VHH binders against a4x776. Designs and how they scored, part 24

Target 1, 306 residues: a4x776
Amino acid sequence: MSTSMSVARSLPGGPVAEQILAEVAQEVTQLRAAGVTPALATVLVGDDDASVGYIRIKQRQAVQLGFASPHVRLPASASQADLQAVVTQLSADTSVHGVLVQHPVPPHLDFDRAMQALDPEKDVDGMHPVNLGRLALGLPGPTPCTPAGIEALLAYHEVPVAGREVVVLGRGATLGRPLAMVLAQKRPTANAAVTVVHTGVPDWPRYTRRAEIVVAAAGVPGLVRPEHLRPGAVVVNGGVRYAGRRLLPDVDESCATVAGAMTPRVGGVGPTTVAMLFRNAVRAARRTRSSRTPVRLPDSGAPAGR
Below, E stands for the ipSAE of ESMFold2; O stands for the ipSAE of OpenDDE; V2 stands for 0.75 times the mean of E and O plus 0.25 times the DockQ between their complexes.

## First folded at step 10 (VHH; framework vhh_7pa5_2)

Design x01 (at its last look DockQ between E and O 0.55; V2 from the best seeds 0.00; counts 0 for: pae E 3.7 > 2)
Fold by OpenDDE, look of step 10:
Structure x01 (fold): chain B 306 residues (1-306), chain A 127 residues (1-127)
Amino acid sequence: as target 1 above (306 residues)
Amino acid sequence: QVQLVESGGGMVQPGGSLRLSCAASGFTFSSYAMSWVRRAPGKGPEWVSRISSSGGYTSYADSVKGRFTISRDNAKNTLYLQMNSLKPEDTALYYCAKDRYSYEVTWGSGTYKFDYWGQGTQVTVSS
C-alpha cells in the first residue's frame, strides 16, 4: 500500500497580486477621470544592482497601472542631509502621493531617520513609525506591505484565520512584529490568536507544533522543518534571504509533506508585497482628493429672465 | 517673492556662442536645483539642462548635450548656461526655472516640474 504522501496545497501569491493590482488599476483610472494623477515617487541612494533592478520593476509596474513615477537617484556618497532633504521635498510636493525610499541605503546613512522625514500619509511601505503606531492602535492608515500581503494571501485562498492559532516566527520590525499586529486585528480575515516566537524562546517548536498557521518571518534559511509543524498546518514563508539570485526560504521544502497548505518557494508572499505597495499608493492619492474641499465655484447667478 | 531674471541672449551666427545668466532672488538659491527651459516659436517648452543644488550633478537634453554647459554660483545666486556651437534650431526664448527639489527628479515621461520661471531671454541663431 504505497502511502501516497499527501503534498500540501500550494498557496501562490501571483493570483492574489493580480487581483489586487487589477483593483488598483481601476482606482487609478477613476482618479485620473477625476483629474488626479496618482504619483508614486521612488528614491534610490547608490547603485546597488539589486536595488536598481527592484526600482525598475516597481517603476514599470507603476506606469502599467497608470501612476506617475517620479524618481530620485542620489549618489552613494550622498549625505544624511541630502537624503532627508529629498524626502522632505517629496513630502511637500502635492503632486506626489506616495514615496518609496528603497532599502537598503548606504551604511553611512540612517534609513530610519530619513523615514521620519517622510509624511506618514505618503508612506507606501507602511513602515513609518506613525503608521506602525496607527496599526498598533487599530487606526486607519498605510499598512506594512508584507503583512498586508500575507493577510490577503490567506484570505484569497480561503484559509481560515479568525480564531485560529497563528505562530509568527521572528520579531523583525518589517515583518514579524507588524504581522502579529495585523493578524490580531478585528477583521474577518484576521482576528487570530497570535503568538510571536523568536531567538529568546528556546523551545519555539513547542509553539509551532500546535499552530494551525505558521508564518516564518525570521530570515533564517531552512529554519522551519517538518518536525516543527502540526500535520495539516498552513505554512507561510515570509522570511527570505538571497544567495545571489537564489531565494532562500525560511521554510524547508520538505514541510510540504506535513503541511496541509504552503506557499511556494518562489511566487508566494513576494508578489503580494508589491501589490500592497501600489494599493497603499492609490489609497494615499485618494485621501488627498477627499481633503481638497471642492472649491465651490461661485454660482454664476443666472440673470433673472425678464 | 521668487524672482528669476535671465540675461545674455542675443543674435549669433551658426557656430557661435552665448552665455546666459539667471539672477535669482526671493528664495534660498543654494537649496534648489535649477534648470534651463526653452520655447521655440510654435513649439512647446523643451527642457534643456538641469543642475543640482550643490552643482555636483548636471543633466542635458540630447539635443544640446556636448554643446551646452550648465553651471551655478551659489554665492552670487546666479545660474549660467554656456552655449557653444549654436544651431538655428536652438533659436528660442530661454527661461530659467526653479526646481521643486535639490536634486534631479525624473518623471516617467521624462518631464520636469518647476515652481517658478523667469521672463526669458531671446536667443536667435541666424545666419
Scores: ipSAE 0.249, ipTM 0.590, lowest interface PAE 1.1, mean pLDDT 90
Fold by ESMFold2, look of step 10:
Structure x01 (fold): chain B 306 residues (1-306), chain A 127 residues (1-127)
Amino acid sequence: as target 1 above (306 residues)
Amino acid sequence: QVQLVESGGGMVQPGGSLRLSCAASGFTFSSYAMSWVRRAPGKGPEWVSRISSSGGYTSYADSVKGRFTISRDNAKNTLYLQMNSLKPEDTALYYCAKDRYSYEVTWGSGTYKFDYWGQGTQVTVSS
């Protein structure tokens, strides 16, 4: 006698990220051929090992895609005014199209205040209040990376979304709230009936048990279990927490026995988030070109005399 | 109109000292990092030193560390380079350069991106 576990179709994000980054690379090539070098500036405050590592990965990817990658390292002792001056100057520099300030910053600095000094058009994270307002109104602009990644992941794997019941479990500013706005947009990859629930709703499983798609966006490890799903539901692990190096997703692995499709614990939504950062960056450079009036070329490199 | 005017160059013997000055006008001096760049005879430009807009962060090329000191006076819109223990290889035309930013920005091609330079002031070290 043989037994087999019923296992949900896997929805890996790696192939999705590869497709997005390939398109980004093509767009970078087109912009460079038109005389525009897309530039993503990175800002690091201090020398925290994890933050240094994240910046280096992002810089390497930027270079591989053909971006210029200016980098600013501020000392750990930098003041709030120092950080805001750098962000303001990068925001004003027409040769810089995207700006990324690595979080976290040292405790004496206010990250959110610094980011508000940034030109919304250069906000590659898509979290500037102006860009969230644009999203809410259906206007063009940089899109929050993880929500955009989830939409792209579902589209890539041919998961029907339009007209479907989608439950977003979690209401955070970085994922749950903007995701609800993304999936309600009028387009074939969205156009869903979206319900947002959270742990403050006593019977939130009532909503997830009827949903065709459940996106876990709470950041509460193991919150979503098999009894919370209808058979055949599509389940997206949007929210994660780390215990040291171990990734602890919101969705319990046993949900794979009930779900029809599910993102894997590792290599799910995360890679798409990074890819969307670069998509925002190249689109920022493209938007600058499309609204460009004739401008003077950037100043020359290392001084050789005038 | 941005103007950078260097002065203080001259001829000195090895081991001697010079103090270079750069008078800046036409921009908000206190908002930008400043650099000294030099060009030796028959060679391309070489970055020497940089100072942040506030003066709180300085950096130096390995060839001049411990011998040169960059400073600025934002009230007088003036950049300085104190050069001690001068060597014949320090012989060059020294330029004051305005950065685009308040802090060092590294562009991954190994190039330096300055908005403006002055005319330069000649430093000659020989016995």
Scores: ipSAE 0.226, ipTM 0.612, lowest interface PAE 3.7, mean pLDDT 87
ESMFold2 (binder alone), look of step 10: mean pLDDT 81; pTM 0.813

Design x02 (at its last look DockQ between E and O 0.02; V2 from the best seeds 0.00; counts 0 for: pae E 13.5 > 2, placed apart)
Fold by OpenDDE, look of step 10:
Structure x02 (fold): chain B 306 residues (1-306), chain A 127 residues (1-127)
Amino acid sequence: as target 1 above (306 residues)
Amino acid sequence: QVQLVESGGGMVQPGGSLRLSCAASGFTFSSYAMSWVRRAPGKGPEWVSYISSSGGYTSYADSVKGRFTISRDNAKNTLYLQMNSLKPEDTALYYCAKDRYSYEVTWGSGTYKFDYWGQGTQVTVSS
């Protein structure tokens, strides 16, 4: 009896990103028609090739979507004060609606400190402490891009999340922790029973083997293997490393033999993250417009001249 | 009030040279990057050159690279553009522009990063 090893359904992020970006494009068009040009500023410190590449992609996408895309490049030798000055200036600029500081920054700089200088309303990455606080409190605000992308990806592919056992593997500040918060939200596309496992949990496979959904967010190549999964589980690869240009996923490809559905090695969560960035940007622009609604000064009733 | 006053424009033959100057006032000149922008007849504005606040970094449009040199004298609150090997295609109204920021900012989609412009100085390259 040839056990036809059922290959996991693929969960590509491309179509998800396309849908989101289409929506963003429409919103940008509407804002422009209303006299607002959404602008997403990017800040790059140094000349890291990978970072430069990522920024270029983002800038191209911004232009395609109809964003103004101001870009600030600081030399690798820039001081903390320089970086903070730029972030502060961009925050104060009313023509700029979103600001992205490209990570990583040179080692002598404090990225987190720089981000604290950013207006939370312009935080398109959703990683500002205020916005993470908003997330934690269930308040509206920019959502971290990768977690938001994962939620959207699951929703797009009609993977049930609400009430399901989700295990997040990893507790990083950029993915694991915020993802756990996102998926625990009271929304139809979230509302999950979320467990976070990490290096402090020696028998973490015990949890993942029970999980209906496993999100790898550890940044450890090949960490998740078939033996760690419940047969038929949904597997999302959020954690990635790069060896040069090669993407190294947390989830081993062999997991497709056990999983019911799985994100592809390439074109999974990545595209959705980028799309969510632009979603945050356009939403930021929209919020700015709503606040500029001229307070109609009450018509000072000119006293009827006698 | 921010004022930028360009000078040094004129008519020159192809292959000739001009030096433009921009006198800046009404702001801390040394704290801001500056740029030259030009507008040719019937065309949109074109960024020409950028110089950082300190003068330590410069950049050029591909169309003028190797021919034009931007410089500044912060003590004199003056921006310069040395234009060599001028071509008919360089014919334009040249503007001194104050960058919005102290650092180099590039704008996508043709949006420029400037908050103040001069009145411009006309450069005509004609045989």
Scores: ipSAE 0.045, ipTM 0.430, lowest interface PAE 2.8, mean pLDDT 88
Fold by ESMFold2, look of step 10:
Structure x02 (fold): chain B 306 residues (1-306), chain A 127 residues (1-127)
Amino acid sequence: as target 1 above (306 residues)
Amino acid sequence: QVQLVESGGGMVQPGGSLRLSCAASGFTFSSYAMSWVRRAPGKGPEWVSYISSSGGYTSYADSVKGRFTISRDNAKNTLYLQMNSLKPEDTALYYCAKDRYSYEVTWGSGTYKFDYWGQGTQVTVSS
């Protein structure tokens, strides 16, 4: 609360994530009633405490939503062939609909090479090159989680995006680049004029000062400051970093004195990313029921021995 | 304000049954998933069961699966836990928790957090 100065409207992601996850749970219920148990498999290599913790949280969330949650753990000494065999096995397993390999893997393993063995239809992150190609072409497929979460967050809070000037600050393959493709799509919640800038552009603030919406996706704590914003701009901190218990956003909190709306330091985009992971997973399960299976006529009860 | 009031606890012999209730007020009950959580003496919280907002999906911890049944009556704003085949290790303070599909990831602790808890109802299973 501040009655002595204008403060940006808050754009929390928690309510957005709750809405998405409620819809996922409903879809899981429908699939289970039709005899399909959605299954999200997780793969962990080694015993890194942070990675173990992330996997356990995701497994618990999956079970709460009604997914089967098979898990494969490999020792830290596992070979590249061992990892690729697991990914190939899970890709081929018709009872598994989504696969998540916990990153990072031990340094002797090539994560990207292992992921090439993954069936793009089971790619719950939405980052497989085939799925990014589908996004670029406007074809159906699993969508990248954080970009999809940001679009949903803006839509939920009724932030106009269509026809607006959006600057994405950051060019990474996991967020900035796919976000630009998402927000340029022709639909009411996107359809923006999108400019991608980054710290390699000497006067990148020239672009953010003109933007109606700024999405910070650089991973540089405190990079965006009040002087970099148009008064009244909508500001989204697109990623989350933690150092211990501290959240390290790209957007300095003082930007709230200039921005018209801003994601909060805690509970912004992060929850929406997790929700979109499960949305991709349940949609993968739904696709397996709807894809080109032979048409079967209803059982009429006609005599089989005619 | 959000209120959750548990009842139905008590003392029971091993193999016995109890039915816990949780009366909810201060929010639209039918819009939220709910959980039961328990805390044995000297232990931290242990998640027991989950039910979706409509009641169409339920989930259980392995330690109680097949013995406990979660249900809800959205017209009465009430959550239930039917507890059968009770064991001494089920002895705990049982809490009703509003589950918002939210959590905080805290490095090093991995704690599971709910925004709202009831006061709890004691279940004691002993000879």
Scores: ipSAE 0.000, ipTM 0.127, lowest interface PAE 13.5, mean pLDDT 81
ESMFold2 (binder alone), look of step 10: mean pLDDT 80; pTM 0.806

Design x03 (at its last look DockQ between E and O 0.35; V2 from the best seeds 0.00; counts 0 for: pae O 2.5 > 2)
Fold by ESMFold2, look of step 10:
Order: C-alpha cells, then sequence, then structure tokens
Structure x03 (fold): chain B 306 residues (1-306), chain A 127 residues (1-127)
C-alpha cells in the first residue's frame, strides 16, 4: 500500500510560445495588408553545425510567420571589419526591421563590438546597451527575450508575481540582471520584490529559502537543490548549460518534490525566448510602418541607372 | 550616378574561353559585393556568381562551378568573370550587378535583390 505524494505543477513554455507567435502572425498579416513586409535579417559567421542548426530553425519560423528573411553567411575567416560592415549596412537598410547575429561568433571576433554597431531599434535580442538602458529607465524599446519570456510564462500559468518575493539566482548580463529589472516594473505581471543573489554570496540559500519565486539564472548545472527552497515555491529554470545534446539545467529535478510549480527541464523557458525574438521583430516593423523602402529585383534585360 | 559597363563577350566554340569585364563608376566599388547574372534567350535571369566587397568570399551557381572564376580589382574598380570550358547552355546576355551589401544576401528561395546592373555583354557558344 503506497501513500500518494504531490509533485510540483509543470510550467511548460510551449503553450506560451504558441500564444505569442499567434499574436505575432496576426501582426505580420496586418502589416502585409498595409504594404509593409516585416524583415528579419540573420547573420551567421562560419559553418559550426550547432549554429547552422539554430539559424535554420529561426529562418523556418520567420518564413512561417510571413517575415522576409534576408540571410548573410560570412566565412569563418571574416574580419571584425567585415562583420561590422554587414551590421552597419543592415542597420542603414530601411527595408530591414530586425537583425540577429547568431552567437557565438568565431573567437577572433568581438561579438559585443559588432552588436554595438547595430541600430538599437533593430536589436531583436533586446541586449544592445541602449535597449538595456531603456529598460532600466522604463522607456519603450525591444525587451530582452528570455526575461520577457519568463514574465509571460508566469503570467500564462497564472503565477502571482505582483508584490511577491522573487529571488534571481545569477547576475549575468543576458538574463539575471535584465530579469531583475523586468520583474520590478510597475505592472500587474511584474511589480515584484526582487533580490539578486549569486554563488559569490556565501549563504545565498538563505535568500532562496524565503522566496515565493526562484529563477535560476546562474548557468551552473544542478546548483539549486530541494534544501534551497521553501515548500510550495515556484521555480523557473532560466539558465541551462549543454553537455553535447543534453540540457543541464541549474535546477535539480528533485526540486519538484518541494516546489509548488516548476518549469520542465526541456520545453520550459526556451520556447518563450524564441517567441519573444519574433515579437521584438514584428514590433520593430510596426515602429517603421510609414518609412518602408521598396524591394528591388533585377528586371528582364533592364539597363542600369534606376 | 551608378554606372556598370560590361565587356568581353563574343562568339566562341564549345570548350572555349572568354573573360568578361565590368567597369564600375559612381559608387565606392570596394564597399559592395558584386554579381554576375545571365539571361539565356527566352529564359528568365539566372544568378551566376558573387564576390564579396574585399574579394575574400566567392560563390557560384552549381551550373558553372569549376568552370567560371569571379574576381575583382578594387584599385581599378573592375569586376571580372573568367569563363572556361564553355557550353552551348552558357549562351546568354551577361550582366554585372551591384549588391546593397558587402556580402551575398539571399532573400529566401534563392532570390537575390540588386541595386543596379549594366546593359550586359552577349556571350554566344556555338559552332
Amino acid sequence: as target 1 above (306 residues)
Amino acid sequence: QVQLVESGGGMVQPGGSLRLSCAASGFTFSSYAMHWVRRAPGKGPEWVSTISSSGGYTSYADSVKGRFTISRDNAKNTLYLQMNSLKPEDTALYYCAKDRYSYEVTWGSGTYKFDYWGQGTQVTVSS
């Protein structure tokens, strides 16, 4: 005879991403009907198999949503000047609304320097320093994708955030820092008491043990364990590391025995990040609706001098 | 005032060679990728080859790989196409085209978009 035990409610990101992408598709349809084709340019440097795979998924999704998807593939030997020239040219092209440079780039290239050359209005990742500044000041701009995805995931699953104690474990520029700013914003889906801790805080578990919501954003596999949580806490796997094809989340799966709700190891935050990328892209196209540049094709036998 | 002037076409027997040139003016030639595009009689345009602004990257249509070589001389503002082992199906009007970007950009489904192109130079491969 066995006793029934409760386990954390699952918080999958797939349904969240589907809802967001449906809204994006409607927006693309509206823009196309108004004569604006949203365009998301992608830049890939080199031929790394994983990077090629990621960019193909994004290209396929862009086409399915109705985006024009210009693509630039630079050889692995491309110079920093080559990369920055492409980014500058895409920034200046009024027919291109969003630009994504696939990370990582080869080691001899400075990704951050390339991203600083990008027009902040076309930064679909929302990580350009100008856009992080806009976030900090509460100004309009592209929102960092993973933080926005986490906010949307919590809202979709009806997890109360406003007025709650949220601990973000991790202080990285791509997730932990911007997430703290996102969840502190004055709105119903945020408005939290946010504390940022990290492994440099010797007793960081004292903070997570008091939190109603813990977002693991450290990129340290298995860092968060059941003893680090209060019973019934909501736990979000924000940070992951891969060993080959295996996802290595920060949150140990056994946390499901103490948490009230938890994102799954696969199909959690990740799908929402991709969906927010396209939401940033369609919003960029909306901001430039009345300034479109005509798309050109070679005419049959047409002479120069257009 | 962008101008592209192709030259070097002519009649040649199958297996022969030709070298096409394109003189560019009215823009900073060294900042843009350049292309060769051809139009066979009764057919639509076909992309042939691309070279990046610096010349460090080249690409070719499958139909011409190993037979054609694109090159550029940025000091002379000139684009070239060396055409070897010519076949009757290479018969076409060949155009020099300017990209908007420093590298090849594809717009989905093998579509290309060019800012400007020349009047073309005729290549005829027959006995």
Scores: ipSAE 0.455, ipTM 0.800, lowest interface PAE 2.3, mean pLDDT 89
Fold by OpenDDE, look of step 10:
Structure x03 (fold): chain B 306 residues (1-306), chain A 127 residues (1-127)
Amino acid sequence: as target 1 above (306 residues)
Amino acid sequence: QVQLVESGGGMVQPGGSLRLSCAASGFTFSSYAMHWVRRAPGKGPEWVSTISSSGGYTSYADSVKGRFTISRDNAKNTLYLQMNSLKPEDTALYYCAKDRYSYEVTWGSGTYKFDYWGQGTQVTVSS
């Protein structure tokens, strides 16, 4: 009896991203019709090939969506003050609605410090401390892109999240921590029982084996194995490293033999992250329009001429 | 008040060379990237070249790459554009423009934003 090893359902991010980007494109069109050109500024420090490539992709996408895409390039030798000055200038520029500072920056620079100079309203990554605070408090604001993308991915594929046991592997500031906060929100696509496990939890598999949903956010290639999963669990690979151009997922591919559903090695969370960036950008542009609504001066009642 | 005054334009034969200058005043010249932009008759503005505040980084439009060289002298508050191998297509009014930011800024979707520019200097390339 050939036990047909049931292969996990694939959870591709591409279709999710396409849907989100289509919505963004519509919103951009509407804003343009209203006389607002959404602009997403990008800042690159140095000439790292990978970073340049990523920026180019984002710029192309921005143009395709109808964004203005100003780009500031700083030399690798730029000082902290230089970076902060640019971020401050972009923050003050009323024609710029979103700002992305490309990570990483050269080692002599403090990325976090530079981000603190950014207007939180223009933070399209959602990683500004103020926006993370807003997230923690359940207040509106830009949401971290990768966590938002994961929520959207699960929702798109009709994976139940509300009331489900979700384990997040990793407590990084860019993914694990904010994801835990996102999935705990009181929304139909969130509202989960979330457990965060990390290097301080020696028997972390105890938790993942019970989890209905496991999100790997550790940045450790091959960390999640089939023996760590509940049969039929949903597995999301959020943590990735690169060996050159090769993506190294936290989740081993063999997990598909145990999981009920799993993001693919390529084309999982990544596309959704990018889409969420543009969603944040267009929303930022929309917020600026609402604030510029001219206070209709009360019509000075012209006296009816006799 | 910010002032940018271009000079060095003129009439030249195809294959000829010109050197444009832009005298800057009214701001800390060394703190800002500078640009050359040109406008040909009946056409929209075209970005030509950018140089960083320190001069350590330069960029060029594809149409002028390899032929034009942007440079600056921060001590003299002057921007330069060396134009070699000039073509009739280079005929335009050339503007010096101040960047809003301290470093190179490029705009997608054909958008160019400068906070100040000069009156321009006419370059005519004709046989």
Scores: ipSAE 0.039, ipTM 0.497, lowest interface PAE 2.5, mean pLDDT 88
ESMFold2 (binder alone), look of step 10: mean pLDDT 81; pTM 0.818

Design x04 (at its last look DockQ between E and O 0.18; V2 from the best seeds 0.00; counts 0 for: pae O 7.2 > 2, placed apart)
Fold by ESMFold2, look of step 10:
Structure x04 (fold): chain B 306 residues (1-306), chain A 127 residues (1-127)
Amino acid sequence: as target 1 above (306 residues)
Amino acid sequence: QVQLVESGGGMVQPGGSLRLSCAASGFTFSSYAMSWVRRAPGKGPEWVSTISSSGGYTSYADSVKGRFTISRDNAKNTLYLQMNSLKPEDTALYYCAKLRYSYEVTWGSGTYKFDYWGQGTQVTVSS
């Protein structure tokens, strides 16, 4: 046979995200008809151009889906107490259903401590310790977005997961660890035999070479190469880094010559992560039956726009 | 019971100064951002300025920047607006408004939510 026996089937995330967002839009329509306007609040500290851009993308998507999009922009000099007060007040506001604090925050602020002040029910990222605990215990709650996106991506493309040998390469709190928990859950789209390895395991390729599914979650560009894969394996690029504008995934593109299916370098897992954020947000709104309406005195008191 | 009482308005010539006060009661004043909003004759409400709950962050409408200064005294539950270099276009009924949060929160489409505001104090700038 030739050195290039086949080219891996592509597993794009765009169609997956479109399906999820269509379902979210339907749920938003139903909630609004029932008198509940879903609201996703965003908090940005400082004015870094990249962070402003991420917030604008999320705000546009929120509006398109029918969410109210309250926004707080704190100065870069804001104190930890300032950030935590805003998060606490948004948590307490029954008309706000999800809260997203844009990461990264300025170096003098503790992002994790700010997130502890957030009501776990409004944690659209699914990374609050309470929600990670719920995941570990199999309890309902907002789910970590990238792990949920990977499960949905595999399901959409009809990749069998139940009973399969899955290796997660990477043990980070934001992806590798919660993903192992997600894929081990007792349900048709998960129920896998999951092994977590990382660069601290001297012969980690021994594990990936036997796996039917490999999810790269290490954040080390080009770490996974063809010699690390079982022929026909399904390969998911969960971890990425950038060199300037160039996206550098953990999985080298040449793996497509050995893998049976593989997420593309661009448009793979990323779109599903964003879709899952809005899924968490609309579900948070569904958990409420009534929201406080804005309180105004009998006469008009709305301010002029700015 | 929330109560906001503005005072300090009056008539002044162009280039003059006025200091508005707003006495607040019925809520924990130091926990909330406060705003000044004005209504000129025949026009709708116009946001003027906002100050964070601690007083550490302030913002102003472009039309008043460099001329107006918002401040607060959390020990006296009082909000202030120092208005210098007054112009005829500053003629309006000025309202003190309570926000729901410690910082300004903008809702989609550029709208704002205020919990309460007072009756207003009239400022008239004419020669």
Scores: ipSAE 0.392, ipTM 0.743, lowest interface PAE 2.4, mean pLDDT 88
Fold by OpenDDE, look of step 10:
Structure x04 (fold): chain B 306 residues (1-306), chain A 127 residues (1-127)
Amino acid sequence: as target 1 above (306 residues)
Amino acid sequence: QVQLVESGGGMVQPGGSLRLSCAASGFTFSSYAMSWVRRAPGKGPEWVSTISSSGGYTSYADSVKGRFTISRDNAKNTLYLQMNSLKPEDTALYYCAKLRYSYEVTWGSGTYKFDYWGQGTQVTVSS
């Protein structure tokens, strides 16, 4: 009896990103037709090659989608005040609808402090404290890109999430924590029973072995192994490290022998994150338009005196 | 109304030094990068130096690098240009210029956009 080792179904992010970006492109076209040119400003401090590369990719994509893509590059020696001034001015610029400050910034700079100067309405990363607060409260606003991408990825591949046991491995501010909040929302593509495990949980595998869905968000290469999974579990690799140009996933590839479905090593969550950035940007532009439309107060029709 | 008033120009011998000042008013000085631009007789305007809003970043034209120092006092709304080792080629009308946006210092290709400039102060380097 040849035990055909059932390989996990692949959950690629590429098709998800394509769908989202197509929608974004349509919205951009509509806005342009209405006289609004959506603009996504990017800010880079320093000359980190990886960061430069990422920004270039984003800029190209922005142009392809029909965005204006103003770019500010500050030297590595820029002061905190310089960075904040840029963010403040971009926030005040009515021609700019979204602002991305590329992380990380040089060590002498406080990224979080700089982000506080950003208009939350222009936060396309969804990482502004106000927007995280909105997320926590279930209020509308920009959603963190990676968490939003993961939700969209699961939905696209028709993975049931509502009512399911989801374990998020990691509690980082950029992924684990916001993802837990996203997946707990009262939506058909969320509404999960979410557990967050982290370094403070010595026996975290106890939780992941019970989970129907495991999202790795720890940023520890090879952390998730087959013995940590429930057979047939859905596994999403959100945490990544790089060794040079090589992507190192949190989820070991051998997990495909146990998982029912799993994101690929390359082309999983990453593409969806980028797509969500542009979704946030175009939505920001739309919000700006709606606020400018004067609410025509209904003419109080004076009752004709009989 | 935005006003930029340059001072400190004059005649100096080659190898001499001058310090230019620019008094700024009518805008939040500390929020904008500032530049010095000069125009020599018969030549177009030449960018000399730029300083970021906080003073944390400075840039110089190659022609003045190592000789000129741009600085600012945001409390006094004043821009400075210390010019050392002056050469006859430095003879020009020197303008203080406000960048349209502070972030334009490093915007795109690094082209500076100015929305205001002063009347200029004359610097003459002659033996």
Scores: ipSAE 0.015, ipTM 0.348, lowest interface PAE 7.2, mean pLDDT 88
ESMFold2 (binder alone), look of step 10: mean pLDDT 83; pTM 0.840

